# VHH binders against Phosphatidylinositol 4-kinase gamma 6 (PI4KG6), part 23

Target 1, 302 residues: Phosphatidylinositol 4-kinase gamma 6 (PI4KG6), of Arabidopsis thaliana (Mouse-ear cress) (q8w4r8r158to459)
Amino acid sequence: GVEPIPVNGGLGGAYYFRDEKGQSVAIVKPTDEEPFAPNNPKGFVGKALGQPGLKPSVRVGETGFREVAAYLLDYDHFANVPPTALVKITHSVFNVNDGMDGNKSREKKKLVSSKIASFQKFVPHDFDASDHGTSSFPVASVHRIGILDIRILNTDRHGGNLLVKKLDDGGVGRFGQVELIPIDHGLCLPETLEDPYFEWIHWPQASIPFSEEELDYIQSLDPVKDCEMLRRELPMIREACLRVLVLCTVFLKEAAVFGLCLAEIGEMMTREFRAGEEEPSELEMLCIEAKRLTTEQDVLSP
Key: E = the ipSAE of ESMFold2; O = the ipSAE of OpenDDE; V2 = 0.75 times the mean of E and O plus 0.25 times the DockQ between their complexes.

## First folded at step 13 (VHH; framework vhh_gocatamig_d2)

Design y4 (from w2 with L34M; at its last look DockQ between E and O 0.72; V2 from the best seeds 0.66)
Fold by OpenDDE, look of step 13:
Structure y4 (fold): chain B 302 residues (1-302), chain A 122 residues (1-122)
Amino acid sequence: as target 1 above (302 residues)
Amino acid sequence: EVQLVESGGGLVQPGGSLTLSCAASGFTVSDNYMAWYRQAPGKKRELVAGIYSGGSTVYADSVKGRFTISRDNAKNSVYLQMNSLRAEDTAVYYCAAGYSWTSFYYEGFDYWGQGTLVTVSS
C-alpha cells in the first residue's frame, strides 16, 4: 500500500493517508500523539493522557473525539464539516517514543502499532482563510460556521482552520464562488467556559444579520437531543463538556431571538482584557448572575 | 495519595453471586474512568467491565448479562455485581482508575488496586 505521509506543521502527530494514485484521502491523528501526549513525534511531550493539554479545559488525548463531535453536531452538513470518525488503525508509520531509558540506540525497528485515532476525510482545497482576503467569503458560509463554533465553543477558530476551495464557475469576471470547509475542531467543547477564539468576529460577514433560514436553523436546535446523541455515539464524552454545549446552544438561541448578529454573540462570549487583566466574558457574567439568583431562591424556599 | 481498595472476594459455588467493592480515595470516582480487571492463574490480565465518567458501561463478552458495574458517588466507590458465576470466573479481580478514556483501549489505567481473589468452586 501507499505509505502515509506525516503532516508537517502543527504540534501534534498527523498523517495523510493516500490512495493508490498517491492522492490524500484522509487525515489521521492518533490520540497518543497529540500535543504533550507521550508519543508526540515532534517533541512536545511531558504530560499523560487525560491531563490538561494546550487548553486547561481540554485534556490530552481527547481532541480526537471532539473533532468527531463537531462533525456529528453538524446536522445535514450545515457548516460543511468533513466526515470524521474514531478508528483503530494498525500501521508502522505511527510514532512510539522510547521510554526514558537513555542509552540503547536500538535500531528503531518500525514496530507495527495499533492506535486509536481521529479519521477525517481529506478535502482538496486551494488555500486557507489566513492567506486571502475574507471579503469574498459568502455570508451564509461564515454564518453557518460561526453558528457551529458558538454551539461547541470553539477555542481555536483561526484562519488556518478554514479551508477555502475555489469553485470554478466558468464565468470570467465574477468574484469566483468559494467554498469554506471548517476543520480542526480538537479544541472545542471544553469542560468549562473558556475564552473562545473566533477569527470570524472581525469579518464584515459576521455583522450581517442572520437570514430567516439561519434563524430557523438555530430555532430548530435541541441541545438535549444533541447530548443524547453524543452520549450514544461518544460514550467517553464528559458531562462537563455537554453542559457547555447546552449552555452555548441556549445562549445562541436566546441571542438570535433577541436579534443579535454573529459578531455580537461571539463578542459576548469572548473575554476582555482590561489593564492587563483578563475579565470574564458577558456570557460568564450572565452565568454568575444566574447562579446567584438560583442560590438565593433556594435559601428562600422552605 | 490515590488509593484503590478492593473487597468482597471469596469462595462461591458455581451459579452463585458475589459483589465486589472498590473504595477510592484521593480522587473522585464520578470524574474518572473506572474499570474492573481480572487475572486468572497463568493467564493475562483482562478487562471485565468499565464505566465512563458519564455513566456508560462496557463489558467483556464473557461476562455480559451476568456482571454489572456500578458506582456510588456518595461513597466514592465502584462495584461489580457478579451473578451466575462460573469456574472460569476464578481470578484475582482488580479495580482500576484512569484519567483518560483511552485507558480502556490501551489498558493504561493510572491507578490499580491490590486485587481481591474470587474462587468459584464447587
Scores: ipSAE 0.741, ipTM 0.894, lowest interface PAE 0.6, mean pLDDT 92
Fold by ESMFold2, look of step 13:
Structure y4 (fold): chain B 302 residues (1-302), chain A 122 residues (1-122)
Amino acid sequence: as target 1 above (302 residues)
Amino acid sequence: EVQLVESGGGLVQPGGSLTLSCAASGFTVSDNYMAWYRQAPGKKRELVAGIYSGGSTVYADSVKGRFTISRDNAKNSVYLQMNSLRAEDTAVYYCAAGYSWTSFYYEGFDYWGQGTLVTVSS
């Protein structure tokens, strides 16, 4: 039959799964093949599942449920996140490393590996945003992706994570309409307010005010209901991740009402580097002050 | 050094109840993953109940509605309330602890207790 194919790029294990005609239909990423995970097929091993990972606030083995969380939070496919789920899959293509450090060797060995993995719909595309100029991307597409990135405090939104699919428009001598597809959300929802990475901050589209449709979408977001849904759908998710979601969603809603554009909001969430040291973001400073005021109130109570 | 100490096992008649306790030291129960497993003589060890970092619980089909897992973060302890006990529940019960939700699927819990015997007989 049609065998899955390992993906060569990236630091972790990933596999194209194909239909009976040999066409890719899904990308599968096993949780125990992430960077630093025991069964990483590319030599990036050395940590146990649940330990701090590539980003210290995102633990090894926990990017897969974050991929699903980003999809579930993308109501009405507003940002165009591909359908994603956690699955249990048994297949010989999955990697198993012998003699993993510190454990009985046989406890980590399997003849045919059963894995828990993220399973994401494959989206055919022409290139990614790092390969071409970005100033011609549709304003609405950049805004919708940025709104999601803010809510989930994405620490990894770069051009390589934005797939570009050309649409037929009949344009003569000119780049036609494109569809943007955001992928690789495994480093979102960190357990603490971390420095995000929003490459779009300096893109011209991010400085354009939100449309009425975008403001209506933002106004309708309910972070309490978001958390209830995520607890139900992803019961393994840590409460610290949900607190970050609440803080960032509330901030987005307040900033949008105040009239800030996407770039201004992203700027307020980003840490600055001065004189050889990193400074807290404006959002972090607001959270610090809010905690101080709450503590001050509690002292005044018996 | 991490230690998991089970207690509360013993002899009970069918239909009776027991509460198992697991006290953890050197390992923080809150925001991590805890489970109860059991192993009857001559049989494979099997998951009985688990509790995720956020407090969500999972149960083996054979114990649903009869057993309840809970935790007390202040006491750093996990409990298994066992009601309507049957002869088939006779086993050594083990507390397990881990840093990863995937331990429920890979049997890769980082720490295990010594076990406490539960015997259900007339």
Scores: ipSAE 0.544, ipTM 0.810, lowest interface PAE 1.8, mean pLDDT 87
ESMFold2 (binder alone), look of step 13: mean pLDDT 84; pTM 0.847

Design y5 (from w2 with Y105L E107Q; at its last look DockQ between E and O 0.81; V2 from the best seeds 0.00; counts 0 for: pae E 3.5 > 2)
Fold by ESMFold2, look of step 13:
Structure y5 (fold): chain B 302 residues (1-302), chain A 122 residues (1-122)
Amino acid sequence: as target 1 above (302 residues)
Amino acid sequence: EVQLVESGGGLVQPGGSLTLSCAASGFTVSDNYLAWYRQAPGKKRELVAGIYSGGSTVYADSVKGRFTISRDNAKNSVYLQMNSLRAEDTAVYYCAAGYSWTSFLYQGFDYWGQGTLVTVSS
């Protein structure tokens, strides 16, 4: 029961929901207000829900369940993803565009009915990672976030999606302790093996070898069980997204056993520009060759 | 051009069984969203059963435990197995298909079949 405030940033509809004291407690993003969605409040309309979106591999109306998926995959809060759920909410603040198809203009009241939205806990913070140098960030925090980003093939991990909160120790400057909070996971789990965006590849922390704790966590990951959980919790999720999760998680586990650091793994997943054109990543090349070999095996089998 | 063609309707005894089929063309059944709706005379069209892209299913309370939705990706078809049929199951049954999971909510489905009549009477 709190009057929400529309968020000015971003291309989609988003709202700060507040407690009775007026303090933000959640950020809410309706599925039909995403970029290109019918009820987008910022003029970015023109597609139906389920059509290819801003990124062709992430469909309109499907970023909200991806936000939840990232949270659900973050076992033990390892990467510190804020609690997130899909919820049904009815509120007049939500945008409803006037209908061009007849009765909607005279039935505006019906257009404020309930919506499905992602509901993520608001995390108070001091700035985001784009506001200053990154060398002071804890190695473990960068590693944990990077491990998640690899598993979900995050296509949008930049400094603006990493909230920074100064800890109670009272430290200042780059030697003080901070807490990193990864947000904005709506462009993870693309339907195809796509070019990720991992800003942390270039951060010094990513070149540090994984700790024993991190290697144990990676070893414990089970992509088959991840998919079973996601099918249960998010029955709308597409199998193509789950195949990407499996592939990236298997790759992470094998690369970690081989001894690669976070940066090296991220580099193998990232496409390179060569001869004036974008080239497949090393991971993509492995998948292309694997498909070729299975096709030859099928032809040669009885 | 997307077409959904229902078949398998007809007259059936109370307590009997019937299988409805919906063949899709111009629309890929796998990794998308399909549903069966029904409309009894003088009543609103209502959801009977749905299947999500990943294979998870939903059912109306009135048919839960008696009806089963399934799909066959190789035949690009969706089915409704109807068991323990009752007189109140008499309706025209429609196949619906769409690209968005929100079609099961307040958004409509993108494509609809012409319907097949199921009559449950002695």
Scores: ipSAE 0.396, ipTM 0.747, lowest interface PAE 3.5, mean pLDDT 86
Fold by OpenDDE, look of step 13:
Structure y5 (fold): chain B 302 residues (1-302), chain A 122 residues (1-122)
Amino acid sequence: as target 1 above (302 residues)
Amino acid sequence: EVQLVESGGGLVQPGGSLTLSCAASGFTVSDNYLAWYRQAPGKKRELVAGIYSGGSTVYADSVKGRFTISRDNAKNSVYLQMNSLRAEDTAVYYCAAGYSWTSFLYQGFDYWGQGTLVTVSS
């Protein structure tokens, strides 16, 4: 078979799996090769699986099923998330770090290792959103991705995680229609409210009001059903993550009804830095207030 | 400090029932992954049952339908109800706890109890 190619970019272990023609067909990310994981091939080690990772609210070894969760939550391919699954793969290409035992010398026998990994369909693309002017991006595409990012509280939505594919419309002069493909959802669904990173928040498209179709989609969202589905498909998912999903989804629904645009919703979810100190987001403040009110009610109920 | 303390082991006749308990301290069972393992004399330690943070359960094929893993969040404890016990179930049973869901796959739990002996004999 065609040997997988390690991905040079990023902090974690990732591999391009290729077909017989040498074309990339999938990206594989082993769970134990994530940033700070024991078998990280890039030297970013030091944590055990299950410990806080790159984000304190996302544990080492859990980025894989979060990638899958993002795909599963993208009903009808609304946001255009590539198909993603958890798989067990046996291959010699995977990295295994030699425990600290000093004996350097033995020939790294390419140990065939079986690993659990996220498996995502590779999508051919021309560039990512960081390299291209955002003005050409369709409003609908940005909104659809933003809706997903809000639901899952994506803490890592930057331009590099948005692939751009030019759609060859045969006509010379028209600003070529582009397709956006959101990827790398490993830092979504944190266990607690976290400061998200939504690069699209500053894009003009995000300030455009939701369409009727988008509003209908948001209205159709059912976080309870989402949780049931995720519990079924990903039994390892933490309840804390699901609580965040529910909260963010409900917030999105209420905000949309109130008439807020994508940018406004994103801003409410983003923490502010004032005088060098991080302040809670408006969403966090709402939660604190809600908790206070419920506690007061419990005390008043005899 | 995380501690796991097993109890409930003992002598039981074939076909009998026994409930094992694991009391956890310094670790929240409802937020993490718990499992029961057993090791018979001269055999390798094997997974008997596990419970995910979300409450999903996993069982070894040899104990499916006979054993039930459960937890009490208020007591911060995990239990193993064992029914229809067989001679082959004789082993030291261990409670294990871990932060990672992969613990079930790689047998890499972070914390282990001292074990409790279960003897099934006529």
Scores: ipSAE 0.757, ipTM 0.895, lowest interface PAE 0.6, mean pLDDT 93
ESMFold2 (binder alone), look of step 13: mean pLDDT 83; pTM 0.837

## First folded at step 14 (VHH; framework vhh_gocatamig_d2)

Design z1 (from y2 with G107D; at its last look DockQ between E and O 0.34; V2 from the best seeds 0.00; counts 0 for: pae O 9.8 > 2)
Fold by ESMFold2, look of step 14:
Structure z1 (fold): chain B 302 residues (1-302), chain A 121 residues (1-121)
Amino acid sequence: as target 1 above (302 residues)
Amino acid sequence: EVQLVESGGGLVQPGGSLTLSCAASGFTVSDNYLAWYRQAPGKKRELVAGIYSGGSTVYADSVKGRFTISRDNAKNSVYLQMNSLRAEDTAVYYCAAGYSWTSFYYDFDYWGQGTLVTVSS
């Protein structure tokens, strides 16, 4: 095969793996090359694997299983997440930082037989959502991606991680039709309620009510079964991540039954900045009050 | 200071049983990642059993069905129950602990001093 190519963009180590014709087949992201990880190739070092990372509730070295979790949770490819797996892979292209912490660090890297990495299918595309106006995006695509983002409390859904692929329907004159492909899910499923980032909140499509198909999908979601599946497929996943998934999925299901649209749900999950400080989201305030009431019940019980 | 102290090693007959213990201090056993490794004379150190933060367990093929890893959060300890012992199980057994699942693929953050298990008639 053809030599893998390091990716210039982003804060972590990432590599295009290519077929015999030189065409990208996969994107590979080693866990020890994440932002702040010891072998980060872009100078963003300084933490150990397992320490709080770029987002406080997502630890260094733990974005790879989150990438896989987002794919596994995307039942029937509803949001169109590309196929993703964790792999053990050895290749000379991967970065090793010799002087990180002296001889011990060099010895550890020399003794490691392979890296553990996320391996995601490369999806050919024309641009990302940051390069184009939002008017051409299908309502259903925005809704489906938003539903996933809510379930996993995505803290990083921006236009740069929504790939856009133009559809060619030459016989029907469907100018402007596009396919959206959500990528870069490493900052989902934080260990606590965090401030999400949902760029789609302000898009016109997010204010349109859910379709019956989308409501049926939401109604069919079962966070208990989600957790069982994730424990089986990703046994390293932390229970705190699963609690966030359960909370956000239950909230989505109740909000959809109540008739809230995607934008309204996203707004309730998002913190606002007032009086010089960031304030808890409406969802966070609900959880704080629920904890207060439970504590009062415990105190009053014999 | 994090310390992992193994105990329970010793001499045992083939077919016998032993329980190894690993007492942790300065490190919380619950919600983290722990493992038992062993190193026989002339051999590389190898994973024997591991326990993930959520309680899922993994075992080397050579010990499946004979060894059981468990933890006791109240005692902040991890155990390795070894049954049906064989001469091939003779090794120094090490407790390892880490805050990241990636330690199973790279290196654990903390290691005990080891406890010797000898399986001999």
Scores: ipSAE 0.624, ipTM 0.851, lowest interface PAE 1.6, mean pLDDT 88
Fold by OpenDDE, look of step 14:
Structure z1 (fold): chain B 302 residues (1-302), chain A 121 residues (1-121)
Amino acid sequence: as target 1 above (302 residues)
Amino acid sequence: EVQLVESGGGLVQPGGSLTLSCAASGFTVSDNYLAWYRQAPGKKRELVAGIYSGGSTVYADSVKGRFTISRDNAKNSVYLQMNSLRAEDTAVYYCAAGYSWTSFYYDFDYWGQGTLVTVSS
């Protein structure tokens, strides 16, 4: 078989799996090679699986199922998330760091290791959104991705996580149609509300009102069904993550009905820094206020 | 220190019911995978039931429809309701806790000491 190729970029272990022709067909991310995970091949070690990772609200080793969750929640490929599955893969290419096996002395025999990993279809692309002007991106594509990001409270939506595929040559001078492909959803669905990172907030497209089709899509969202589906498909998913999903989805639905655009909704979810201190987002403030009101009602109800 | 303490085992007649409890300390049951295992004399330890962090449950075929695994987050405990008990259910029952990463891999970091269930006429 064709040997997988380690991905040099990023903080975690990732591998390109190739077909017989040598073309990449999948990207594989072992869960124990995540940032700070014990078998991280890039030296970013120091935490155990299950401990807080890059984000306090996302545990080490739990980025894999979040990748899958993003795909599962992307009904009908609305946001164009590539097919993603959680798999068990056995291969010698995977990294095992020294010290996990107490026996110091054994020759680095290429230990064939079986690992749990996220498996995502590789999508050929031309560049990522960080390399090119965002002005040429279709409004619908940006909105669809943004809708997903809001639902799952994506804390890592930056230009590098948006692949761009040029769709055939409109003649000389027409900004060719591009397809956007959102990837790397490992830091979504945190256990608590966190400061999201939505790079698209600053894009002009995000300030354009939702279309009727998009509004209908948002209205059709059912966070209860989403949770049921995720519980079934990803039994390891934490209830705290599902609560965040419900909250964010409900917030999106209400905001959309109110007439807010993608950028406005994203901004409401984003924390502000004032005088060097981080302040709660508007969404967080709403939650705090809701809690207060509920508590007051409970006290007033003998 | 993480501790799992089983209780509720005992002698029961065939067709009877019993509820096992596992109280966890130092470990949050709602955030992790918990399971009941059993080991009969001369047999290997086997999975009886498991509950994932997401609330999904899994059962051995031999106990499906008879046993129910549940948890109480407030009490940080997991339970096994056993109905329609049979002689073949006689075993030491163990509570296990660990991380559930996938349906393919479970890491059990913690085990209880076990509780004996005897089903006999």
Scores: ipSAE 0.008, ipTM 0.333, lowest interface PAE 9.8, mean pLDDT 88
ESMFold2 (binder alone), look of step 14: mean pLDDT 82; pTM 0.832

Design z2 (from y2 with G107E; at its last look DockQ between E and O 0.42; V2 from the best seeds 0.00; counts 0 for: pae O 8.9 > 2)
Fold by OpenDDE, look of step 14:
Structure z2 (fold): chain B 302 residues (1-302), chain A 121 residues (1-121)
Amino acid sequence: as target 1 above (302 residues)
Amino acid sequence: EVQLVESGGGLVQPGGSLTLSCAASGFTVSDNYLAWYRQAPGKKRELVAGIYSGGSTVYADSVKGRFTISRDNAKNSVYLQMNSLRAEDTAVYYCAAGYSWTSFYYEFDYWGQGTLVTVSS
């Protein structure tokens, strides 16, 4: 078979799996090779699986099922998330760091290792959103991705995680139609509210009001059903993550009805830095206030 | 400090019922994978039942239809309802907590001290 190729970019272990023609068909990310995971091939080690990772609210080894969750929540490929599954893969290409197997002495025999990994369909693309002007991106594409990002509280939506595919050989001067492909959802669905990172907040497209179709889509969202589906498909998912999903989805629905645009909603979810100190987001403040009101009601209800 | 404390073990007649309890402290039961294991004399420890953080459950074939694992989030506890007990169910039962990644990988970080269940006429 064709040997997988390690991905040089990023902080975690990732591998391109190729077909017989040598074309990439999938990206595989072992869970124990994540940033700070014990078998990280890039030297970013130091934590155990289950410990807080790059984000305090996302545990080491738990980025894989979050990738899958993002795909599962992307009903009808609304945001164009590539097919993603959690799989067990056995291959010699995977990394095993020295010291996990107490026996120092044995020759680095390419130990065939079986690992749990996220398996995502590789999508051919031309560049990522960080390399080119964002002005040419379709409003609908940006909105669809943004809607998903809000729902799952994506803490890592940057231009590098948005692949761009050119659809038209646009002749000389016509900004050809592009397709956006959102990837790398490993830092979504945190266990707690956290400061998201939505790069699209600053894009002009995000300030354009939602279309009727988009509003209908948002209105059709059912976070209870989402949770049920995720519990079924990803039984390892934490209830804390699901609570965040429910909260963010409800917030999105209410905000959309109120007439807020994608950028406004994103901004409300984003923490602000004032005088060098991090302040809670408007969403967090709303939650705090809600809690206060409920507590007061409980005290007043003897 | 994370602790798992089992209770509810004892002597029961064949065909009888027993409910085991595991009280957890130091972590949230609803956010973790919990399982019941058992070890009979001279046998290896084996999985009896597990409950995922999402609420899905898994059972050993030998106990399927007879045992039910559940949790009470308010009490931060997991339970094993055992019905139609058999002599072969005699074992020390252990509560375990850890991480479940998939059906293929389980890691248990914490174990209880165990509770003895004896099924005898």
Scores: ipSAE 0.008, ipTM 0.362, lowest interface PAE 8.9, mean pLDDT 88
Fold by ESMFold2, look of step 14:
Structure z2 (fold): chain B 302 residues (1-302), chain A 121 residues (1-121)
Amino acid sequence: as target 1 above (302 residues)
Amino acid sequence: EVQLVESGGGLVQPGGSLTLSCAASGFTVSDNYLAWYRQAPGKKRELVAGIYSGGSTVYADSVKGRFTISRDNAKNSVYLQMNSLRAEDTAVYYCAAGYSWTSFYYEFDYWGQGTLVTVSS
């Protein structure tokens, strides 16, 4: 076989695994090579696994199970998340940083490393959404990705995380048709309500009402069954992550029944600045008021 | 400073039972990752049972159905109930703790001193 190739972009360790023809078939991201993790190959070290990472609500070493969670939650491939799993994989290409003992007697390249990593199918693509205007993207594709992003409270949905693949139909059909592929879900399911980042909020497609198919999909979502499945498939997942999933899924279902579009829902989940200060989102304010009413009811009870 | 103090080890006859206890200080047992390991004479240290942050448990094949890991968040402690003990269960048992699920695959950061369990007629 063909030697895996390190990915040069990004802050963490990532590797293209290839077939015998040299074509990428998977991208592999070891948990101990994340930003700030001990074996990060790009100099972004300094934290232990389990400590707060790039975002305080997503700990170092914990983005890999979030990648898998996003895939597992994508029922019927509705948002088109590439197949993803956690794997134990051994390869000399994986990075091991020198220890604090100052001993340099071993060659790093000769050490065979066994790691726990996310393993995601590589999807060939032509560009990402940050490279071109977005107004021509299919409405349904934007809606389906946005529905997932809301459920998982994605804090990092930007154009660079949306791959664009041109469709070829032999010179007939819909010219300019594209397929969108959402990737990089490592910063979803934070341990607390947090300010999401949904670039699609400002896209024209997000203001179009949900279709009947999309409303049926949303109605079919069951956050209790989601949690049962995730506890079974990802037993390491923290309960705080599951509480965020339940809250955001219930909110999505209620907002869709009320008739809100994708943009309106995303706006209610997003924090607002006033006079240089960040204000709680409408969703956060609803949670605060619900907690206050529960407390008032308990005090006033006989 | 994190401290893990094991207790409950001793001499027991085959078929008997013991309960091991691990009291933690400087480390919160709830919403974190803990495990019991053992090291028999002449063998490498091996995982016996583990408990994930959400309460899910894992067991070595050799102890499934006989051993039960549990935790008591109010006492900040974890336990290993050991039933139907066999001679091959003779080992020093260690409590281990960590803040990351990856400790089950790499290395736990915190270890107790161990408690000896001897199973003999």
Scores: ipSAE 0.631, ipTM 0.857, lowest interface PAE 1.5, mean pLDDT 88
ESMFold2 (binder alone), look of step 14: mean pLDDT 81; pTM 0.819

